# VHH binders against Dopamine receptor-interacting protein 1 (Dorip1), part 12

Target 1, 310 residues: Dopamine receptor-interacting protein 1 (Dorip1), of Mus musculus (Mouse) (q4kl13)
Amino acid sequence: MKTLFEEIKASIKNNYNQDRSFWRPVLPWGGVFTIKAGRKAVSCTPLYVEIRLKNTCTIDGFLMLLYVILNENESFPRELSLHFGREFVDCFLYLMDTYSFTTVKLLWIWDKMEKQQYKSEVHKASLVIDLFGNEHDNFTKNLENLMSTIQGSYCSNWHCPTRVQEDQQRTISINPPQEIPHGNLIRLAVDELFCSKIELCEERGCGGLREFSQRVFCHGAPPFVVLNMQHWKPEDLAYVPYYLDLSDHKYLLEGATLFNKEEHHYSAAFQIDGHWMHYDGLRNVNLILLNKPPEFLLLSSLVYIRATEK

## First folded at step 3 (VHH)

Design b10 (framework vhh_surovatamig_d1)
Fold by ESMFold2-Fast, scan of step 3:
Structure b10 (fold): chain B 310 residues (1-310), chain A 118 residues (1-118)
Amino acid sequence: as target 1 above (310 residues)
Amino acid sequence: EVQLVESGGGLVQPGGSLRLSCAASGFTFSDYWMSWVRQAPGKGLEWVATINEDASEKDYVDSVKGRFTISRDNAKKSLYLQMNSLRAEDTAVYYCARDLDWEGYDYRGQGTLVTVSS
């Protein structure tokens, strides 16, 4: 990790030195940085003089969200360092604060992704790295241990062969609604996953009642949670709860990621003062106010941040 | 040294057309992606359209798709935006910008005003 941090610092020195007045205020799609050739490189010429990133939309929205989350509460950098590693969090914040966006993406690729997950090739003196894929494989699978939950259950029948059971989940997934949209739909679906309940034991020949305890986090309440929304329709943004209660902790709506199926492109939206602000590194120079759900964008995930008071 | 000079703006009625031009100098025009960005009165910069080095790739903001066409002439070092079916909400100062892909824009012109009004 220390060696990686030094490599990242060296990369910043070889990146483009552009006019800051024209820098985008948000993380752009893709990325380029230039490898500076010195006299000593003459005897060991690299096959490429720059690195080009493409199809980074699978991580861009979550990198923006992670930066916002890390700045929401002074305890969050410490808590997230326990999961991501202290050097990663420190380096990530430094790179985001210095607008070193291509280098922050390389930090994620080198530190958090497997080599087999991305395509790389040399093309016309450029090393091209392609992150085409999905958000889970490229980003949110790294959050599984942070957000893992467990639910216990027990059957009232003393002779039940599976009397005591535990169900551990590594992701929080909400299936598309089967009902007409209404303001309680997402909250009810979340409560169904987390609340205690009693139902008929499904063990063959048992006939008892199975009591499920409240679902709890395996490693304590995380600083944020990501709800996988299975590409719900964009109208569903109108029914997103501002807060959720998860395992006796209050979480506040921070944002969402959105998927454009026609373009195979991800974007994000941030909840600011009760309004949705759209981020799209491919299109928008700034965050754009959403007065309505965008056409042809599906709800990919919801992001909630732990409230400081409970 | 790098210069971008826009022209072709003006007053036009709704449903009308305008063609914007941008003359580039001081750099190898054919090596760069180019974009048109606009700023409506009292609002921030909005990206409108982008074109790659050889014009094989073009992209547009949703509100102008089917109405605007971006093109370039590398021999003349010029960028163009053909604007058809203009609407009141297209009223803005339009800037030609050199596009550094992930870094956004490093140079833009002085802008050309497009006013769509009766």
Scores: ipSAE 0.000, ipTM 0.117, lowest interface PAE 18.0, mean pLDDT 76

Design b11 (framework vhh_3k1k_2)
Fold by ESMFold2-Fast, scan of step 3:
Structure b11 (fold): chain B 310 residues (1-310), chain A 118 residues (1-118)
Amino acid sequence: as target 1 above (310 residues)
Amino acid sequence: QVQLVESGGALVQPGGSLRLSCAASGFTFSEYWMRWYRQAPGKEREWVAGISDTGDYTSYEDSVKGRFTISRDDARNTVYLQMNSLKPEDTAVYYCVAGEDFWEYDYWGQGTQVTVSS
C-alpha cells in the first residue's frame, strides 16, 4: 500500500510545472477527535465526548516538515528516535501515513508539549485545546536537545576577569546583520553566529583580544536544524541560501515556515527533489505544487537538512 | 474491573523460543492499543513491542526486531508476544500494557518472568 509520502511524490510527477493541489487533505487546521462511548464506559464517566483542537497552525507546518524530513533519508528516523523516542517516531509516521491528522496533533500535544504551553477547557461536552501562540513555544522549544549549541571564547589578557567563557544557545536564532549589504544577508547572519572570530574584548579596562571558537552542536550534528528568524524585514529576504555550513557540516535548504501577521496564521513551504510545495491548513486544498521556489517575504523560520557529505 | 493477566514466562536456554500471552478483561479489547514492556533487574522499564487497536500497525524496539512478533486475537481478548532466538539479555519481567489511545498507558499487568540462561 502507498504511503502519504509516495502519494505526494506521485502528485509531483503527474503535475510538474503546474500549480496543482494534492487531492487528499493533509493536516487540516484544527481537528475534532471523537471519544468512543464503549471504551469510556469501562474506565469512567467522561466529562466530555470529544476533543476539539483550535489554532493548530503553530504546529501544523512543522508537523508537515517533520514528516517530509523523516522520509528524505533512511537514516533520519533512527537518528531522530534518539531525540524523540523510537515509539514516538514510529507512531508519528504511522498516523501521518493513515491520514490520522487530529491524532498526530494530539500525539505532539500530549507527548511533547507541557500543559502550561496551551489552554484547555471543557465547554459543552467538548474538551477544547487552543494552541494560539507562536511556533517557538509550541514546537521549536521542544527541539532544544536536538539543536543546542555551544561556543567557547578565550581572552588574550591574562588578567581578564572573564578570561575563559562559553555561550550555550538552546535554539538557533539569527538576526539581520548591521554590515553593508554586499550579498546574502542570511548567510552573513549565520556565519556571525557559527564561525570562529577574533574581536576586541568588551570587558571594561581589559584591552585584550577575545578569540571565539566555532559554535558546535552539543549532541552532535542533528538531521535537521531550524533557524528562527528574528526581526527580519521583507527587503532583507531577497535571497535565501540553498546550503549552509554549520559547524563543519553541510546543510541543504528543505523549507520554511511562513507567518502572516495580519491573520496570526502560519503556513509552510518545502521541497522534495527540488520541487517546491506550499502547505496551508486553512485552505480547502492544503498542499499545492509550485512552479518555482517561493519568495520568502514572510519568514518565521528556515529549515535545513543535513547533507550526506560536505 | 479492568484486568490484564500475563502468562508464558519460563526459564529457557539461549537460542530458544517462548510465547507470552496477555488475557484482558473488563474493557472493549478490540478498541485498545496493546504493548509489551520489560524490566531487567536494576534497570528501567523499556518498551519492547506495540500493536494498534485495529492490528494494522506494529512496532518493535531495535534489539528485538526480527526476533519478536506481537499479535492479537480480539475474539479471545488476548495479545501475544512470540519470542525467538532468545538471548541472556532478554531476561526480564515482561509486562502487558493497554491504552485507549496511542499516548495512553491506562492499565498494566502484574508481569511474567522470562529467564534466558544455560
Scores: ipSAE 0.005, ipTM 0.458, lowest interface PAE 10.1, mean pLDDT 83

Design b12 (framework vhh_8fcz_2)
Fold by ESMFold2-Fast, scan of step 3:
Structure b12 (fold): chain B 310 residues (1-310), chain A 121 residues (1-121)
Amino acid sequence: as target 1 above (310 residues)
Amino acid sequence: QVQLVESGGGLVQPGGSLRLSCAASGFTFSDYWMNWVRQPPGKGLEWVSGISPDSSYTTYADSVEGRFTIIRDNDKKMVYLQMTSLKTEDTAVYYCATDEFYGDLWDFDYEGQGTQVTVSS
């Protein structure tokens, strides 16, 4: 399959010289890709005539968000090519622009996921690829180097066993408090993570003050960030801040991924013209205006895109 | 527990015919593609033929196209390879293989000693 996929990628590369058109794609859950084998025999036998994808909700929302991000600013395709690879970004945009949604999911699976992250088997002349699991393993783990940060700290106590410390984080995780959320709660939590501060040293028996430097991105400010919200349920979608300041860079809200615990299903919501628009790959309809927090849905992640000056 | 047992090989003269059989057990036979692969003396494994679970699709290596026919009987859990117009180049140990594998497609799992086919005058 890897060899077949590389042939598909090469074909797409050769045909990518087309105008990009912005469109809000709605990716269906799963997918079917039909392989046509000729009567001419090959040294490697085609063991299947189609590829079936299931439980793709762990990546579907993020693929839609990635497409929106890539189309919001002229510099973003170049910057993300440094992380994902130029070939991936070119193929991704072409496939999304041509509504080749099953193929774009195969691009993600074979180029960005490891075999241990999904189950695959040949069944009844179909290769079945099952992405059941979580968004981190199937998508956001790939962003760890893009979003990695580092923060230094120094204790005032000369006898502190951890006097000089460096904290490297691969993800940005927000732990929602038990108290009633307000519009600044998420921003304050993010600022506390990134801003310089002085706190009591937590080292046992130390008693000193620990000074934390400003947290910085290890590889420069990324074109977008994903905040892991740990399936938090806000009382009002207005509590999600429109912008965040991360290490002296302004980021604007693009969307969210949502988790339905009862159905073990992920969906997403996008900020379009100041409105939340709900996406669910299992529906037959396009995006639906969301005027209230969805019943039974939890906030899995928030996605912010770096603001740029013209 | 996948078990594949090949039989039907033997010595045959060029231009002759043989029918190989493969008895399968330890998996749901009717759900999987079945293949024949062979190993000529002093060479690596080469794929020969494949058949879909419902027999609606068959495929063959260029070197055997038109001479070999792959058949399956899901009730008996058997795969057959009907070989005609045999050539000295067809001399090999023949293995029955399923596509029951982990992760990498196009790899074949095979068991047992295979069945020896010798084409010689």
Scores: ipSAE 0.000, ipTM 0.147, lowest interface PAE 14.3, mean pLDDT 76

Design b13 (framework vhh_7qbe_3)
Fold by ESMFold2-Fast, scan of step 3:
Parts: C-alpha cells; structure tokens; sequence
Structure b13 (fold): chain B 310 residues (1-310), chain A 120 residues (1-120)
C-alpha cells in the first residue's frame, strides 16, 4: 500500500511532459460527516445527526500545501510538531492518507481555529459550519505566533516627531513595489520589507533620513512562512522566486494560493516533484498539472519552507 | 461505517487477570471502555487518546486496570488485574472521532460487548 502522496507522485511521473493531466479528487470543497448514534442516543433525540462543512476553500489550499510539505521533507514533521503538536501532525497525515478529508478539516477547525472565527448553526438535523470569508482569518491569522516579525528604525533628524520607531507585524504582507523596478518584482518587494535600508523620512516636514534595521522573526525562523500577497496581478505567479532569503534564513518555494474574484473562490498551486499542480476543490477532478495560472485568478499567498542543511 | 469488535471476555476467578481487546475497522481518535453489570446502568471504565499520552480511569478500577492501544493494528486493550466480583459486567468498546471539546460524554461508535464473569 502507498500513501496518497506516493500515488500522486507516481501519477505525475506517468504523465511526464504533458501540458495537462488530471487526478482523482483530493480534499473536495466542503464536506459531510455522519454521526452514528448508540443505543442511548436513540432514546435521547440529538439536535443533529451530521455535520456539514461549507465554503472551506479558505483553508483547503493550505491543508493540501501542509500535506505536500510534510511529505517532501524528512525532518519537517518533527519540526512542525514543535509548533502544532505531535498528535495534530500524526492525525493530519493519517487522515489525509486514508482520504478522510471532512475529518481533517474538522481537525483544523476544532484544534486550530477559535469558535468565534466561523459561523455554525443547526438546520434540519445538520450542524452547518460555514467558513466563508478569507484565508487570513481562517488560516494565516492562526499562525501569527510562528510568523511575527519586528523592525526598528530611527531618523537622523533630532527634531523628527517620530525619531525612533518599531514596526511589529504579526503576519507577513507583501505589496507591489511603489516604483516599477527592473527584475523580479516579488523578490524586490520581499527585500524591501525585510532588508535594512535608508530612505527619506515620511513624516510631514521632517526631511531627515530614516535608517531601518533588518526585519527579524520574533520567535525564531519558522519552519514555513506564508506571504500574504496584496494587490498583485495573476501573471506574477509565473515570476515567483524559487528561493528567498528572509532574515538570514533561506526559504524554498512550495506553493501558492489563488483567488477567483468572479466566484469568490480560493484554489492553490504547488510544486510536487518539480512540477506545478493546480488544486481546486470545486472540480470533480481537482488536482491538475499546471502550465500557467488562468488569467482571471489573483495570486493570494505564497508558501515557502525553511531550507535544512546538514 | 466504523465497526468495533470486542474479544477476550470469559469466566475468571476473583483476584485473577484478564485482557480485553477491541479492533476498529478504521481510524479512531479517542477510545474507551464502558461496562454494564446485571441490573445496572452503563458506566465509564477507562479511555485513551490516539497518541496514548492521555489516559483516564474510573476510581473503582484505578490501579487495577491498564488501558493501552496499538495504532498499527487499530486495536485497543484493557488489562484487568486483581479482579473482583463487582467487575462482573458486559464490557463495551467505544470510539470518538471528535477533536472538538463538547460537553457530551457519549461516544459516537460502540461495539456489541464482551461478557466478563468474576466468580468468587
């Protein structure tokens, strides 16, 4: 018997050098979990007999990405266990490998999300859990303790009203460069956020030079990072850097999440065995070899994993 | 659907030992043992989480019974030592797939039970 991930890699190998191929469903949109009643439950009418999940695209792409990174790196399950807990990681892998997709989503919802972050109601003997919203609230925000950064700065002008400043960010957000520079736009935007720099102080009437220190992780370099991409065009996915240096640590590209404005729907793209795959939970066959993203999709997030050396 | 099958019940003398097993047809998060004595309600005996890091025992069996599991075999065990006449009951295996803290003590899946008789 092979794991789900080994089956996926074998399928990619069998379709090598094809523009598009398809695979069976993995992690479909939504889900239904049926609750089996025991003898006592028959005499006590429960409020619901099943759990229905709706609008799970806000977490589905990330859950698929976590599964990929857990299988690509021998040390990663141990490293992630330090942050997510060993029980979570072991259960997550088992549930994915046995195609228990609704249960793996419930594991995320109940173990990693706060009750107030999602809607739930009982309707016609079903507990309906609705994750409509955005990826940040439903996934990335719950990782703030992993990705928090801090950057200090000071102005050369002693009369500056904000002479010394500290910028703490709980998540990593990347905006397009203000000027159109030459080269890879995403790498330049990331460097602008993380690298030390000197620029004109933005305080009204100041006129001084502000020196920024290198942005550093508050709790050490995380095993993976999620970069929230704001106001980027879908074509930017084609020029995504393979690696980034973040606060003196090398990170390798694992994947991206994509947003369809028309459908208000999230999908994902990730590299498996050197090939880009497109994942979309709304498709009947939802894992497809990707040449390039469709024009109507926006790059939503980039996922990188910390490189491990000897 | 998940199926639970108990085995290992039988007749044993007071002060003796017996080991119960319960095999699940698939993944379970929390598993436990319940028992129902003649003319009594079903009561909790012991439970264990998937990792084995958390175990819980009823006061009446604490120090005498040990719960364990083998996840490779999807099998739950209950080692019963220093058995008493009061331990005579049908023992039921139960499983829960939930990771959410609900305040219900009712498990989602139940076996059909295995009978344990302790003779004096």
Amino acid sequence: as target 1 above (310 residues)
Amino acid sequence: QLQLVESGGGLVQAGGSLRLSCTASGFTYEMGWFRQGPGKEREFVASITWSGDSTYYADSVKGRFTISRDNAKNTLYLQMNSLKSEDTAVYYCAADLSWYEDYSSEYDYWGKGTRVTVSS
Scores: ipSAE 0.000, ipTM 0.177, lowest interface PAE 17.2, mean pLDDT 78

Design b14 (framework vhh_7pa5_2)
Fold by ESMFold2-Fast, scan of step 3:
Structure b14 (fold): chain B 310 residues (1-310), chain A 123 residues (1-123)
Amino acid sequence: as target 1 above (310 residues)
Amino acid sequence: QVQLVESGGGMVQPGGSLRLSCAASGFTFSEYDMSWVRRAPGKGPEWVSTISTSGDYTSYADSVKGRFTISRDNAKNTLYLQMNSLKPEDTALYYCAREGYDFWEDSGYFDYWGQGTQVTVSS
């Protein structure tokens, strides 16, 4: 597969699948990429290698979100190049701008995923790549170094055996609360994770007060963050706050990924001009205005983009 | 409620064979990729094999490739692992695991595990 990967990289400008859509980039489920190999000396007949993608819904919504994020602010491509690499960002934008959706998925798979993260089978002249699984392993794991956080704490009791502690998290995970649902649940859960606080020290036999510092980003405030919602039950998207304050930085809601448990299928929703627009590469060729809460769709993740000016 | 019940483990001499089974209930088995994961004494969990929903695609850890075969019967909601040419290093507790929906647990992409079945390879 290294040979096929190098051929695709070399051919990225001249020989790729080109989807025709002039309204908005809407990635279809899966994809087929055909590489035209050189003619054999004796036949002069063109030889083809075919790559087929299956179950790409684990990355499709995030690829669309990444494209939108990169186009929201001229500084973001430069900032994200520090994490993803400049060549990746440049190629990604070029492929999305030219509607080369299958090729952009192959760029992600071969440049950003490990071989053991996906299933592949060679059958005759075709390579089949199956991305069945979850969004974390296939996409958001690559964001861990971009959005990792750390929170320090110290106990007022100088005899506390764990007086000074640090809690480093690679992801930002928001769990369903035990309380009755209301419109501030996500904001309260985020504040509980990020804000400074003082609590009774949990160490056995320690009567001290533990002071938690504000949670901060390990590598500076990223251009965007992904909140992992762990499949909250179907809720009105109006529950989702339009802005969050994370470690003294304001973030604005960009979108969400949604999960259909019965079909094991991911879709996404984007905040566009104050409206939720639904994306589902398996069902719809266009973004669909959400006029009602999505039934049977679980909230998988929320994507927020760092505000540059208020 | 989701349940995965392994069986078929036991003691065997090097070079022997065992067939593990996993009976699944409480979910639509045919809609999930299934895996076998093992844990040897004093070591962390090691992924062994995965099979797709239809059985069309299978993958194996390098340590078992060519010796183990994963299969499934969607009509019976059962997952199998045929283990041939067993070696002492295959001694472990073998877990049936469902891939899917609890993305942020320590299990990684495995959201439900069985209780495990012990395989001991010794002379």
Scores: ipSAE 0.000, ipTM 0.099, lowest interface PAE 22.0, mean pLDDT 76

Design b15 (framework vhh_surovatamig_d1)
Fold by ESMFold2-Fast, scan of step 3:
Structure b15 (fold): chain B 310 residues (1-310), chain A 120 residues (1-120)
Amino acid sequence: as target 1 above (310 residues)
Amino acid sequence: EVQLVESGGGLVQPGGSLRLSCAASGFTFSDYGMSWVRQAPGKGLEWVATISYDGSEKDYVDSVKGRFTISRDNAKKSLYLQMNSLRAEDTAVYYCAKDEGLWFGELDYRGQGTLVTVSS
């Protein structure tokens, strides 16, 4: 039998250049997991018979993107196993391929999230887990060990009170550039964060020049990166770069997560073989082919995948 | 109104060469990076190459590295793609674009493109 990814690719091939829906839902919003009673007798009475998930849009788009990324390159499952654990990667792929979507969300929640990041309560016969919040707390923060970066700086003034500094960032956040740009604002903002530079030292009374080294990844170049888009206006996001050079590694645009402010809801867009799709767990039609950018949505994050050399 | 007009495509044998040109108008060409993207029959858009606003940085998709060369002439508001050692898999309609990502199946500023057919 075909994997889910092979079914998606077959659907794209049959319906390219048309706005078509995927025939079955993929990662529908929320979820219900029924706990089956074992045959072995126990003296304990269970407090609940099912688990209900709410407001899972903060992770659903990223789980869809992670599944696509893991299927893009044969080396990525092995590489990500070094960071996520082999059992996590193997279970994730198996659960996605068997349409066990509520279970794949529980795998993320219990294996990767911290208990204080979500609220849970027993209501009637159900354990209700509510992931209301933001993508950073529920997904991106848990990638800190994969995406952390460090940048050193040195002041030319030997008597500077902060002569040698290190700036460690656990996630990658991109703000609009301060300087007047040439062309693509996102590429310029990324370069301002990562590239080496020399600036006047900001320490009061110092008067020296501070030299900043290139920002580098603490644990090597990850197979994908998530750029958290901070304080961007929609007009500044008209031009999204096809590629980025991050710490001497080339990354290619794979997808994005999108935010609907009015509905307080997240969705995602991603490409497979150059065909763009929009995923929204709240729609009965989860996946549709795109011929233009979605309307009334803000960029929440950009997802880039590391280019492979041949 | 941004206008991009591609030219230079045609039919060539495997191993042949073509030079594509793009004439830009309606924006300050020298302020923007430029890209070449292509669409093979029955496939989506694929990024091929990018050049910075001043021409100092150039990048290519791995499958064309060493075979294709991107260049620009800011005075003439023109972008070029020199294609050498062409292969059957290079058959596509080629488009020039302002430095932008592939958000969707169609680009708003996409011109008519120029067809490159590599066949024996």
Scores: ipSAE 0.013, ipTM 0.524, lowest interface PAE 7.4, mean pLDDT 81

Design b16 (framework vhh_3k1k_2)
Fold by ESMFold2-Fast, scan of step 3:
Structure b16 (fold): chain B 310 residues (1-310), chain A 121 residues (1-121)
Amino acid sequence: as target 1 above (310 residues)
Amino acid sequence: QVQLVESGGALVQPGGSLRLSCAASGFTFSDYGMRWYRQAPGKEREWVAGISYSGDETSYEDSVKGRFTISRDDARNTVYLQMNSLKPEDTAVYYCAKEGLLEWGDYFDYWGQGTQVTVSS
């Protein structure tokens, strides 16, 4: 009967000081939460006395970006609540505003991720939660209700075995063309995914023409989108368009996530006043100005926010 | 009010089997993980086994792994501990505990006297 979010609210009121990350202005890598023993449980030895988070870089950049997005427009908390739930959005904002960074990560892990997507084990009286992996599994896949799209197609050949097809994509993945990167490549790749087109049917022996409809969002145009960038180069950060049209809606560049392959580590970059500001939970206490695309950081994802009053 | 009632403890011979039950009330059982603990005379309380709220994940202390199985029946608000190949060192009072949501505040609620398991020839 009592909801998860009611218990979170009650716990925050009684135990907000258990997660005091307020010394840092940005989310640190990982996290430690000390469990406060209840009076009635004093006769029991807990399985663990703290929760330790590891390899949270797969979500840290996105949580920072989400917080910025929610503060960009007064309508976005309400709109995002339609997809994430009002209690999630309210709790997320409260936890971020109070620098309860380990707790906000636990909110994401336990409310938005499935148990099978992460490793958890008790080790030396600590519950260790390990988010080692990729951004898709740990963050973007959980946005399927927000990001899902569908595209229909039909073949002109009445005898085609796959005459009518639907392609539902749960997330948005952008593959680079073979052309040398320039300002239009990402826009062209996005248009190739979303726009209507006619191509030769690829079904063996068919020979017909396949007409693809425009790709549309299954749940309306989301307040923000995450574009999963597949096999793009560090230099491509210089060619990111500040504006995209997605399914006839205008979106503004908010930020990017970046991947260091040698360290297996994710960081993020925010667009502030036309400049890229770098965030790294392992290193940066503050955001650092990027004067050029970072040589060893692959473009992992792009985050765009829906334009308002346009 | 959270209430946990343990039962099933008995005297068994080494190598025997026993199933403990814990009947829960006063909360939405299916929303919480459940744990089993034991305490032998003169020793600290020891964690034995745990099961997630969904039943998809179980965990065990090394000394009981492969011999004990934790399970749950959400329709009956009951958690079980199936104990096989019992050893004299398994002699203890066994306690059931409810895990707190997100471990804030009350991480474990225990409202019972436990159930005594004695393994001896």
Scores: ipSAE 0.000, ipTM 0.117, lowest interface PAE 16.8, mean pLDDT 75

Design b17 (framework vhh_8fcz_2)
Fold by ESMFold2-Fast, scan of step 3:
Structure b17 (fold): chain B 310 residues (1-310), chain A 121 residues (1-121)
Amino acid sequence: as target 1 above (310 residues)
Amino acid sequence: QVQLVESGGGLVQPGGSLRLSCAASGFTFSRYAMNWVRQPPGKGLEWVSGISGSGGKTTYADSVEGRFTIIRDNDKKMVYLQMTSLKTEDTAVYYCAKSLHYRGGSYFDYEGQGTQVTVSS
């Protein structure tokens, strides 16, 4: 028998998918894919007749954001094809455009995730795939080569044991600055990470001055960036900047992923015409306007897209 | 700079036909769903019809199903609404709207300035 992934690829080519019968404007939580026999009888009875997806909230918001990003600028599908592969980008867009949501999740799982990052078991003639976990392992880890950065530094003390250093980071993690308790804290934290600076060398016993170069992207400015939000207070979420300057490139706010700590559930929010539109695959089949920052939804990540002149 | 410019509205008698046009610019047209929404006098916005980015899928509000046809021309960056068998209840300002998906909802990304359709004897 051919692999299930090959069967799904064939269904993409033939414009067939079970999910198309339930046209929805947003990705629902989970999913069910029914394996349908072709006109030719199979030589063996399969161990399962359907695939059931659980706890997909770790990828659902990012799949919606990726779809929006790919449609924002004509160059982005080409640029992202260099990272994800052209076949993946073409299939992803086709599946999203045809509301084949369970199949697009299976495409991500099998093409972009490692087997040990999810649980799978056969239960009552169903293959159950459980994506319980975190956004990084299930989605943003795949972006490390796209948004890696490097910053150089040198100490004025000739005898400093770490006189010349490079700091390479695979993710962009934003921590609140300690100096100013209120205001444009996210912008200040981003500038602290990216901008050139001179500080007292922290090497024990050195006493020299350390000059840091501007942090730059290792593989050029990516079409989008994901900022991992670390240790932010709820009140800081009122001050999300509409634009950021990263390594001499302007980026515009596209959206966010949100975390409900009590429900252990991820959702997302999109910036549409200056408004936050909330997406929650467990509760809502449509996007819902947020009139104010949600107090019980912690900011998990911010997503920005590279600005393009018109 | 997203721009949507509607045209083709006017005064028609019940049972008549009109074609509305919407010219789009400032975004990658073929990769977004397009919608027609309308606002009848003294009422809120009502979603009318949607078409996928590829043009392969369309959907309609129950009130217009079988009477209206949504079409797009990706080369010309145009979306059209062909209206037939018009009723007095179809009187409204019609807007085209960009969205993530072609199903109607509260998530229209951008709306144009509108074109007035009046169905009256």
Scores: ipSAE 0.000, ipTM 0.115, lowest interface PAE 20.6, mean pLDDT 74

